# Miniprotein binders against Pentatricopeptide repeat-containing protein At3g56030, mitochondrial: the designs that were tried, part 16

Target 1, 310 residues: Pentatricopeptide repeat-containing protein At3g56030, mitochondrial, of Arabidopsis thaliana (Mouse-ear cress) (q9ly43)
Amino acid sequence: STVNPNPTASPGRRTCVEFDNLIFKAGSSGDFEAVRRLLNSRVVNACFNTTATFKFLTNTDSYSSSLEDLRRILPQTDAGYTRKHSYETLIARLCKLGRIDDALVLINDMAIGEFGLSTCVFHPILNTLTKKNRIEEAWRVVELMRSHAIPVDVTSYNYFLTSHCYDGDVAEASRVLRKMEEEEEGVMSPDTRTYDALVLGACKSGRVEAAMAILRRMEEEGLSVLYATHAHVIGEMVESGYYALSVEFVMAYAGKDKRLDEENLGSLASKLIKRKRFKEAKMVLKEMSVRGLRMGDALREFHEKNVLQS
Key: E = the ipSAE of ESMFold2; O = the ipSAE of OpenDDE; V2 = 0.75 times the mean of E and O plus 0.25 times the DockQ between their complexes.

## First folded at step 10 (miniprotein)

Design e28 (from e26 with L56R; at its last look DockQ between E and O 0.86; V2 from the best seeds 0.64)
Fold by ESMFold2, look of step 10:
Structure e28 (fold): chain B 310 residues (1-310), chain A 86 residues (1-86)
Amino acid sequence: as target 1 above (310 residues)
Amino acid sequence: SRRYLELLIMFLILMARQLIEEAREALDRGDYETARKLLDEAIELLKLALEYAKERGNEELIREIEKLLEEVEKLRQEIEEKISKE
């Protein structure tokens, strides 16, 4: 039902960036009828909303006016995907601005209008609340979901799990997993984000060897390890003084994705340099050079002065 | 069907095993206070893992956790005796 974005621009065909720019101009100028038309038109042109679509909405003295205008025109967008995705995108924008109460107002608007509430509109709300350590409020949002007969999915629970694991709170993380077991019906099962949260929990507790064991279990289950998970493990290895192990870790995962390799190796090299672990940093930078991986300016300068001249 | 409970038990056991290893290292160094704290944490995690393993009804896992918990408790008692004499 969803249409893929246009892979290349053609004469007379607008890109997703062009639609976002037009919406920005229209919204900034107060032409919300144009905003409505552009939201409909971009879907017909195989372009979908992005994180930039509602960037004209900001935290300013006049932000209440822009939101109220959006609240008037969104019900008037084409029914189905267009309207649902417009609400989803706006709710995500409000969450990025820290305007959770306004996001909940839009939830209520969707409920009253019978526009098809689903679990996914709640995800940015839960993500924002849990990242800000507003856990009690996040659970109240879960109760709101239940009041609308909207099931709480694995993604929703993973926000709580990740938050507790980030704090190193194994007991509360265990409680979340227990809740997932008790409330699970149907096809919900541990996914890559679930394992990633547990790896994070082990790392934040300072237990890198346990984190590595969990990573091995993920691979045995056929789950791919996310970049964010690698970053947490690398960070904890350096913080805990496992410098040689950190180098071995990134080398073990190198070769699967060039962009991922650039981020992992580059990040590790930077962390090692900050910690004055120049021997280990030199090893990482030498490997980046051998593999043809891009370096930022600071890393490139360090590499030229300290690796190529040695 | 019971994959969350299985994952939770695995996580608790892995964390506890590393705590035990760290406690043994601290004991070998003579850092009895650190060893004591680490073993108390390991006992807490293992007791929770045992609770969930009993809920799953996995007799082999229950037996292994109980064996590990017994081993940890013996080490904790050894350390407490050394702390009181010093």
Scores: ipSAE 0.547, ipTM 0.839, lowest interface PAE 1.4, mean pLDDT 84
Fold by OpenDDE base, look of step 10:
Parts: sequence; structure tokens; C-alpha cells
Structure e28 (fold): chain B 310 residues (1-310), chain A 86 residues (1-86)
Amino acid sequence: as target 1 above (310 residues)
Amino acid sequence: SRRYLELLIMFLILMARQLIEEAREALDRGDYETARKLLDEAIELLKLALEYAKERGNEELIREIEKLLEEVEKLRQEIEEKISKE
């Protein structure tokens, strides 16, 4: 029975990681012509930009110079996807660095140059501003989108919704949902993130039962549940002293995804231990062991000491 | 279909229902101040929900919300009666 050798990945295609490393070296050395060539070449090789592509750009003394060079060479990249994707990636990097004003400058560059400005280009900016509770500025960015005839999508609104729900501000959350309703019919519908935000809002308001009801409705509608959604519920249950309920909750949702189970049960066990709820913690750890779930070092040590030796 | 308003109304009703139950529990414990605060919050949410339900023209939701408002009013009366007896 001749084991057909798995066709060896053709040796000649550079990986995304390799391209990122080459771009890093070029950018760090100030060779921005090389950066331009590599940005073009990677797309031809079906290696898309990543969050690491522009990691050479940092908040250091070289920041301004490097940004100027990037602004110079990006318009010179291949028209269409390569150029657009490069701007999007750089804008995301700038947002990560907290350079929102510079990100807006790049948006203006895209607008003037007609480089394919779209809704997704604004997502990193809106996300960053709303997470920093710079809500008024975020709304100004929305108006900027509208001024360029860029549609405001559900993802954009969800950033605002999530921010207000995180603060437990039901009134402002309601206003956002109302605005979403006012959008053109059929263009937008509540998605996983919308429901996640509402679960978060209920949890932050100390309303676990409401959170659970929203979660159930989400499942009934066939929407995928995010890890974050479970984390909100688990966190609030423990915070509110619903220890038994928290165990029941994680057990009820266990068995579908091993990684999710590791995160949920592990997180819960850790929280229970911190609250000195050792009985419940032991139950969770036993279940993790039975299911063959990976434990962090601290949980493993606790398990060995308190569950296996008892 | 525009479902955000429906989702919003549902959210507000769920929150209000839980507040009402918590208020009832507070009342049972003799914590009248907490019960009042919870009911006041519930009323605010229900009023907002009612406004949206009317905008949507959903008579079923309107009736449901009105019923909850009646329940809240009864609980408020009960609180006042108990306070007056102390």
C-alpha cells in the first residue's frame, strides 16, 4: 500500500511570515522602495498583509519620517487590491499605535487619490475611539463616512452599542439601536455582535437572568455565540455570587468546542478559586480533567494539590 | 426586515421584568428603599419600551408592557402600605 507522499508545498513560495519579516527589515533600515516592491510581490504570491506587516512603525523618533515615507510609497503600489489593502493595513497599525489623527490623514489620502475608500477602512478607527470612550469623536468619524458617501454598516454601529453596554448605559444603547432601525430596510440586521453587546449590557447592569434570556434568543435565531458572550455571563454570575449557577452554565454549554471549553471552564475555575469557592472550583477542575481539557499551570497545581491528593 | 426596534423592546422588557422581581425580593426582605429604586428604574425602561412599541404599532407588545406597568403600580402601592404601618 504505497503511501502517496503528500505533495510537498512547492519550495518557491514565500510565506506571509517571510514577507512580513522582509518588510520589517526593509522598513527598519529605511529602504522603502524595497517595502513597496515587497507589498506588490506578496499579493502576487497570494500572501496577504497581516497585523505584523507594518510592525516596524513604532512610536519612536523615527515614526514621523517612516510615516512620511510610507505615505509616499503607498500610492506607488499596484493599483486596486494591493494599494487598498496596504492602506487598510497601515490604518489598522496606526490605530493600534493610538495615532488616530494620522489614520484620518491616510483616509484623506485615499479619498483624494480614489484608492477605494470603503466602510471597512473606518472600522479600526471607530473601534479604537469607542474603546477609549471618545464617543463624540467616533460620531464625527461616522459623519465623515457619510460625507464620502460611505455606508455605515452594522459593524460600525456595534462599536457604539458595545461601548455603551460596557458602561451599563441602557439609555444610550437604546439610542444606538434606534438609529440602526432608522437605516434603510434590508441593509442591516442584528448580528452576533449586536446580541453580544446586549448580553454585555445586561451583565454590566447586574441582570443575569436578562442576559441569559438574550443569549437563548440568540441561539434560537441560529446565531453563533462568541466566546466573549459566555465570558460576560460567567463573569457576572461569579461577581453576583451565583456560583452554583455559573457551574451549571458552563457545563450546559460544554462539549461543542474543546478550545472554548478550556477557556470557559478554566476561566470559571480561576475566578472561583479567587473567591475561595473551592468546592465549586474542584467540580469544574474535575470536569476539565475528565474531558481531557488543558489546564494552565496555576490551575494544574491547584488540581494536583486539592483534587488528586484528596 | 427592520428588527432592531423589536430587539430593543425585548431587551427593555427583559431588563424591566428582572428589576421587578428584584424589587419584589427586596420588598420581602423589608428593604423598601431598594425596592422603590428598582421599581423606578423598571418604570423608566417600560415607558421607553412602550414608546417604541407604539411606534412599531405592535399591539401585543403594548399590552404586555401595560400589564407590567400595572404590576409595578401594585407593588408600589404595597410598599407604601407597608411603610405606613411601620
Scores: ipSAE 0.591, ipTM 0.837, lowest interface PAE 0.9, mean pLDDT 92
ESMFold2 (binder alone), look of step 10: mean pLDDT 86; pTM 0.838

Design e29 (from e26 with E22Y; at its last look DockQ between E and O 0.78; V2 from the best seeds 0.66)
Fold by ESMFold2, look of step 10:
Structure e29 (fold): chain B 310 residues (1-310), chain A 86 residues (1-86)
Amino acid sequence: as target 1 above (310 residues)
Amino acid sequence: SRRYLELLIMFLILMARQLIEYAREALDRGDYETARKLLDEAIELLKLALEYAKELGNEELIREIEKLLEEVEKLRQEIEEKISKE
């Protein structure tokens, strides 16, 4: 016998939301055999798991019956992508709930069952642990990855680097880079996220000119500084009180991409207004006007009232 | 290649340069304790960068770092001179 999905609730194929809702009802009512069937059938309908798929699982003891029932039925899902993705989605859900120990139990389940452990399954665990400053535990997870011959990638190391850099901890950031050198020499090189973390570290330690030098080095090496990186740096400069430097920064990069300029100068102006730095905000808005850059409604109103009027 | 080691050296040098600049500003304000603290941190970063530059065998970087350490020594002398006049 087989499970044959039929989208009788709507014309055509069931949506990911419909499958998630059905799984939520089944899981909430304790019908885990229905959960198993729905996990199989959704993939047949090209409907992949989402962040909502295991929403019925809430913060309970690590030995809750809901988790134990999921541990029972997941090995019974269709082999291959369906089963692997179900584990990955559940692990990510447990991490979102702060249930790291339970996520590690599922890692072990996947290892024992040989269900396809890979580096990406560990990413939410590492991300959560590093953001919570549980660094020693995160390194033990890296050791676990190595014990299963799972490669530790740049993304994994960048979670550590970003966490230390967010704290402004230059010494620990340096130790992570040294660790990356010792263990990843033959496989990978620093990427844009690696440099972005160092820029963050320079900003958080109050060394914004160093941050600008790192950004210049990125471009010289052919690595692009993305809008998100610019916004991050601008935000940290303003939060740290480097208002004049923040204006210099956006002006130095202006003129290459009109849409990026609109976002960078606009976000800076908004942040300066929020911090009551009206002199600097007026300078930025005047430059936006001169360059023909579009302003949002709030900025346009401020500009008309405070820059264009005497 | 030793690309992460090169990045690490660059990071440490840039961070130390900023600290030296801040130490000069503190010295100009007469805040000698802040200036000394910032120079101590810059020294630690530069010593670490020098260790890695030697491991890499990059004579250009070694020379650059040694120049920065000499600059720090000059600033420490200025601090000592100004403290002695107080």
Scores: ipSAE 0.695, ipTM 0.904, lowest interface PAE 0.8, mean pLDDT 86
Fold by OpenDDE base, look of step 10:
Structure e29 (fold): chain B 310 residues (1-310), chain A 86 residues (1-86)
Amino acid sequence: as target 1 above (310 residues)
Amino acid sequence: SRRYLELLIMFLILMARQLIEYAREALDRGDYETARKLLDEAIELLKLALEYAKELGNEELIREIEKLLEEVEKLRQEIEEKISKE
């Protein structure tokens, strides 16, 4: 009788979800003292903030009032990690709401209060601005970081690199890489996101062979490949009419991660069907079936109708 | 970090090589204008790569890029010859 030691979750600890729900109720009702207490309590209970923590803050009529209340109570949270983490979480929420100016106000609050301003606090802002192609503003934020003696890390630069690569702008991408090179030696090195951006750039420029070469180099350097990187290549191969090559590609990388395989093969099958490449689509779906990979409803229906009944 | 410069040079060379291939394909189709544009873009990338390779002091990369530039020049000459015969 192998006693499966199911670690008995001690009944008394609130989960992160429970804390988020309580904070949501408190924030929605305007009880910001309760929000403050809950923010303190959750850290003590080893339940960190999530992307849902400040979900009660929305672009509604109560936005300004709620933000003012939050700005009032956050400095009153426990010093150190609790306070810093709360600001970071709220800044991320503001970025999601498109409230970049308000996020910058919170950064200023952190600076004045010396609440542990760091590079990671700026990441959501840089990500949001670069995704919206507000590049000049993003660079102003970088200068703001420097003015506060905050180091600009590889993640920060990768947002710019990714944005330019998405646009297929090789010249601007090159300029970003040059800037990264000019940083202090040993502080920065190309990472998975750097290579992902370059693969994206090659794909957006219709240069599949170049994309594959960059991907190979990434693997040779022992870097983990992101799902997004495979998605770029698959997308461009299909778009460029390299249907056979796309099948070979997904098959070559299959078998390492079931979830990744489900996404890659499923995505490819869907794209092939949309392009009326039924022969190749059937090959992919057969492989998914053989490997026991989960199919979405639409793919399953197609598979049953066109592969199993044939 | 020299690693970024190396990566940048590699990226530029790969992009340029692809452009050269597309230019050859365009040339084969008789699309001389497209071929010319692609080669011009390739030249720009290769020149930039060459500058960086020189900065890095990598003689192997310099030689590789110079060879590619020579190849591009030959293709440009071929295009001009074909245009002159039409």
Scores: ipSAE 0.547, ipTM 0.802, lowest interface PAE 0.9, mean pLDDT 92
ESMFold2 (binder alone), look of step 10: mean pLDDT 87; pTM 0.850

## First folded at step 12 (miniprotein)

Design TH14 (from TH11 with M92R E96R K103E; at its last look DockQ between E and O 0.85; V2 from the best seeds 0.71)
Fold by ESMFold2, look of step 12:
Structure TH14 (fold): chain B 310 residues (1-310), chain A 108 residues (1-108)
Amino acid sequence: as target 1 above (310 residues)
Amino acid sequence: SRRYLELLIEFLILMATQLIQEALEALDRGDYETARKLLDEAIELLKLALEYAKELGNEELIRLIEKLLELVEKARQAIERGDVRKARELLREAARKLWEALEELREK
């Protein structure tokens, strides 16, 4: 009832890759009327835009395309999902190219045309700005969201939180969390990304015990901790030179989930070998053998060669 | 429900707990400069936790964090005077109070 799904593709119609290739050819040759038609027809075929859809748009003169031509034809695409998603995809492409001001121009185009601004069109802009540590500009984008009566969501705040935690800036991370509390009236709650950011912050500060306590708290809240969270934490510890602490972390967590243990210990051993931390790597590999954990081919070869030389 | 404030206070207290433990270890090995620096960091985190505990309106938590700040400040001063035995005593008491603060947060 509240759902408005796109039409289902009929058998024998083009694939998403085929549509992206056709759009690339049309855009590269300056045939923007063909681009418009292809943007409309791909949605009919249940082939939604991808990160490749506007790949013909670059920062060089080697492509025969223009943002101004895209700005002309996008309002002429089919109303609703097709037009909105085309803007979203183009905004994301411009952010990938580092053309934030152009992305903001498209935001304004959507506002003037009343094409359905929502929180999701701002996400790539906020993500790009926070990753580049352009925090003041990112907050100005938040103010732009407010000027259009668009509520700031958990995803948006988590970009700021993750950026400050990556830098080890507890004070600024605290201010973001307070803003999340201040602006929420019982809809927004800490999610897996919120806790993952705090784990990252504790790790960047070298506080392994605090990181583990936060992970424990996350489980007590009934939130699922994905293997990727552990892998990120292990990677940050190794990248920051906390080799002994990284071994302690995986050992403290070992014994509850064999698949997780294989990922954590295996990933850590591989990273330690790459960093030439052979003493620590052998310690991890020995533990993998003792616990009956499977090793990848490269890791197993290293282990066997090391034992043969002892 | 003040879920973000509770999480924030818990995060600050957990970080302060580890800083105080590391400061105790630094005292044990005679590294008084490291111990002072770690306590300075813990004090800043506890001041933030106090600010947010006041916003949360949890009177028992406020009392606990105020006592924690007193203990850690006195321990820092004891290190500056060279009174390592007193500093250790105060930090052990602070560690116990940190546990009490975490327990109070679990009351919601």
Scores: ipSAE 0.584, ipTM 0.870, lowest interface PAE 1.4, mean pLDDT 85
Fold by OpenDDE base, look of step 12:
Structure TH14 (fold): chain B 310 residues (1-310), chain A 108 residues (1-108)
Amino acid sequence: as target 1 above (310 residues)
Amino acid sequence: SRRYLELLIEFLILMATQLIQEALEALDRGDYETARKLLDEAIELLKLALEYAKELGNEELIRLIEKLLELVEKARQAIERGDVRKARELLREAARKLWEALEELREK
């Protein structure tokens, strides 16, 4: 089945990159009326905002004035999706800049203006706070969601779960799972990210066998396994000195996705080389070569010197 | 659906299983301090599992986890008394009971 090529961009449609560049120029020059028009035109042209859309907003002397101008023009964008999507994109940019308080101000703007406040608007904030281990503040944001009658979804809870699992804190991870069970709103069930977090928790606790058992259970439930999940297991196996087991693991899961195989085998080979486990590294690189997998420059050089010349 | 509680209990039992296995290995190496620390951690996880099993209302699972706690505590005490043989016996029995607990959890 021929994957239908990208619909022929009508010769006159601007690309997402072109829109981002135009918005960058307009925002950098202080022409926020042009920014407003471009945000509207972008959606009409089916070019969604990207992480680069508000790149002109930086932690510089112009930050406060630019944010004020953005807050002024966003309510003037086309109602519905355009306006909501613009707020979501700007909130994500503010989170990237570490401006969480300003992101919360924009959420308040959306609430007051009834601009379509939803659970997904809070995800960048929760993700940023939990990654920075600002857990108490993240829970206050959850309470803010509830105060606006916004449901707390699995994705929101998974940020907390992942954070506690990263720290190896099984007790706090358990409390999060318990809270997820108590949510009555909607059909919540453990998803790929929930299982990923538990695998991470087991790995961070040095319990590779438990991690593998959870991974197997995930597969039995028919859930898709993330690259990150394999990376947790591989990382902990190598860290714990289970070199032979790590090779067996990546080989057992190889052959389903070429890109995933390139990442898993390449990552393992690199880690083995760093640990001076050259025998095992050569086995992995040989397998990559046999399968026609792409190697990074450093791995290719090592392969040429140590595998092909031997 | 009590799927999150079931998953949580499964996770805790799997972690406890590995801790007990590592404790047995530590005993074989003569590392009694490490064995004791591992068992202390296993006891804490099993206590959490017991709490959530009670919430789930699975009487057989509750019984199994209570028995596990008893066995692991007795094993810890045996190590403290220098009775390594008895400690190994108790931990092997605990490992079998952990498997039974996992089976009980998955059959419901």
Scores: ipSAE 0.745, ipTM 0.900, lowest interface PAE 0.7, mean pLDDT 92
ESMFold2 (binder alone), look of step 12: mean pLDDT 86; pTM 0.867

Design TH15 (at its last look DockQ between E and O 0.87; V2 from the best seeds 0.72)
Fold by ESMFold2, look of step 12:
Structure TH15 (fold): chain B 310 residues (1-310), chain A 111 residues (1-111)
Amino acid sequence: as target 1 above (310 residues)
Amino acid sequence: SRRYLELLIEFLILMATQLIQEALEALDRGDYETARKLLDEAIELLKLALEYAKELGNEELIRLIEKLLELVEKARQAIERGDVRKARELLREAARKLLEALEELRELEKR
């Protein structure tokens, strides 16, 4: 009776949600042999692990027993992609639970078992530590990566860079960029997240014009600008009182992505209304209407009362 | 090429450029304490940019940033003694040198 939404699977095969639910039931009941079989079977059905796969593992049960059982059965999953991805997914889950030491135990398990330890399994650990401002610990994890001859990639360094830029700490951000230059000189190149972090850093320092210059540099490099990068700039412009410039900015980028336009113009209009910049808000809302962009309830009421009534 | 050092120097110079422009605006409205604080910040960024320009090994960029530091430091001193006209003149020259530094960085990227 269950329909398989996976277009590559035959009727009657399980979906990714169904696999996650079965794993949740099996893990919650202590049936780790079933967990092992389901981890293998889902890959055969093109239903890869998700953020929900290990949700039965929590901080509210005897986590020592549940994790130890997972540590026993993961080596017994099918070799290659299945086992590697199972470790990666479990490490990410442990990081979400704040159990960094346990995640590092799994790193060691992968190293000893020679199960394909790579840079990507370290990403959730570094991300979690830098977001929690545990920078010294994050650098020790980088040293652990080096001890296993695992290359530190742009993504890894960007976690540090973003954290320092969020704090407006230009000196520390500069030191991270310097370290990125030293890593296999000329091999690693700045990417979209590198530029996003610098735009964020300029904005958090209150330097919207510098942020705009960096954004223009991103475009000259042919890099796609992230939604979050636009949000940093719009927010700083309004906070700094650059209302006319903020309208020019969103109009200059409008027309390429309707969902981005809805977010940028809608967010700007809301911020302008809160600051009682009704002339500018009306201009933005009029443009949203002309372009057929969706408005939230409050914006729609303001538009109908103040734009359409005129 | 040394893309991260070039990006780092560019970032620092762009930040310093805005600080100097804001300092000029502060001078125009008579807010000398704000202008001084903005210039102190710009000096710290330019010192860091100089450190990395030396690591990059670009003689012209080094020369430009050294001149920038001289101009901005002299402008801060002029503000301290109340010589607003001199401070403004020095900062306008610094702004021109900042544009030269940015152009030098863009020429390096083309290589």
Scores: ipSAE 0.626, ipTM 0.883, lowest interface PAE 1.3, mean pLDDT 86
Fold by OpenDDE base, look of step 13:
Structure TH15 (fold): chain B 310 residues (1-310), chain A 111 residues (1-111)
Amino acid sequence: as target 1 above (310 residues)
Amino acid sequence: SRRYLELLIEFLILMATQLIQEALEALDRGDYETARKLLDEAIELLKLALEYAKELGNEELIRLIEKLLELVEKARQAIERGDVRKARELLREAARKLLEALEELRELEKR
């Protein structure tokens, strides 16, 4: 029985996965010349690096030797986009591994070699440091950007803003927004992540009504709302005991994106069940069923037992 | 474009609005200590809002926030004196002024 390969896999996705697998095999075997060739060939074939490209680099005994080999071959990749993109991808991998110092070494390599150092190269570092609450170190990285005449963009500031809002520190969040206002380069304006951070801050402070007002303002400004933003609100509503309001909230925003609806309604239903709010949970599950939304196994079982048999 | 300052002031006013509402609810429950703490936090946020409103240079907004601070401080003092009725009256007035401040900010954003 010839298992018909599901033709719907866009030919481009197979190509990216294939390259990642080849690079993985080459890197794992210590064939870094092959890694170099594959990095070049990948871009020529319009297949960009992914977060999996350097997955062979791990926090193991071979880490130091592999990194040294990578540092040797990256300058030998095709000049321009291929080289720059390879450095960016590797820096992101190093950040994921918690190797911030090594990421900074690669930035220095890029600076010395003039390999196209830009703001986006620093984003993974800033994101990692701020998520780990290493704020002072993150600001030192910002100063490093400035020393290289690299502009600090909204995305960079949003990492700081998000971190302070996560901690419920309104004062420090305010200081970051002020700094964003003072930034001279370009027409900076609050974006989706800026508003997300403020919603998060309001939620972490237990101020759900304020969070909702900010969310409404975001919509009025025509900004796209992130799943994370809804998740902040839903989480805080349930935590604060606003069960009816949480149902109203998810219903009000339902119907625009099926996947988002599945996540929002499913997450809410699960949280309500955990809180033994079965009446509200049943309402949410009924709505999911009516809309033809996919339920996880646990929710499906609960629905069958408590809604359909009722 | 002073968009970040405007957003910041709006954020602070929205937070203060909810704090004042929660303080009113605490007063209704007879929880005067909680009401006072909520008002103290509201005062801090409004002071920050005032600072940033001054940087923005909007005289009407400055005036409104100053009046809000006055009302909330008087409400706090009324609670300390045990005059709950006066405190409620002052906080209701503050809530109305907060709406006016938000409207003023929205008008600025449209320009």
Scores: ipSAE 0.747, ipTM 0.900, lowest interface PAE 0.7, mean pLDDT 92
ESMFold2 (binder alone), look of step 12: mean pLDDT 87; pTM 0.878
OpenDDE base, look of step 12: ipSAE 0.746; ipTM 0.899
ESMFold2, look of step 13: ipSAE 0.603; ipTM 0.875
ESMFold2 (binder alone), look of step 13: mean pLDDT 87; pTM 0.879

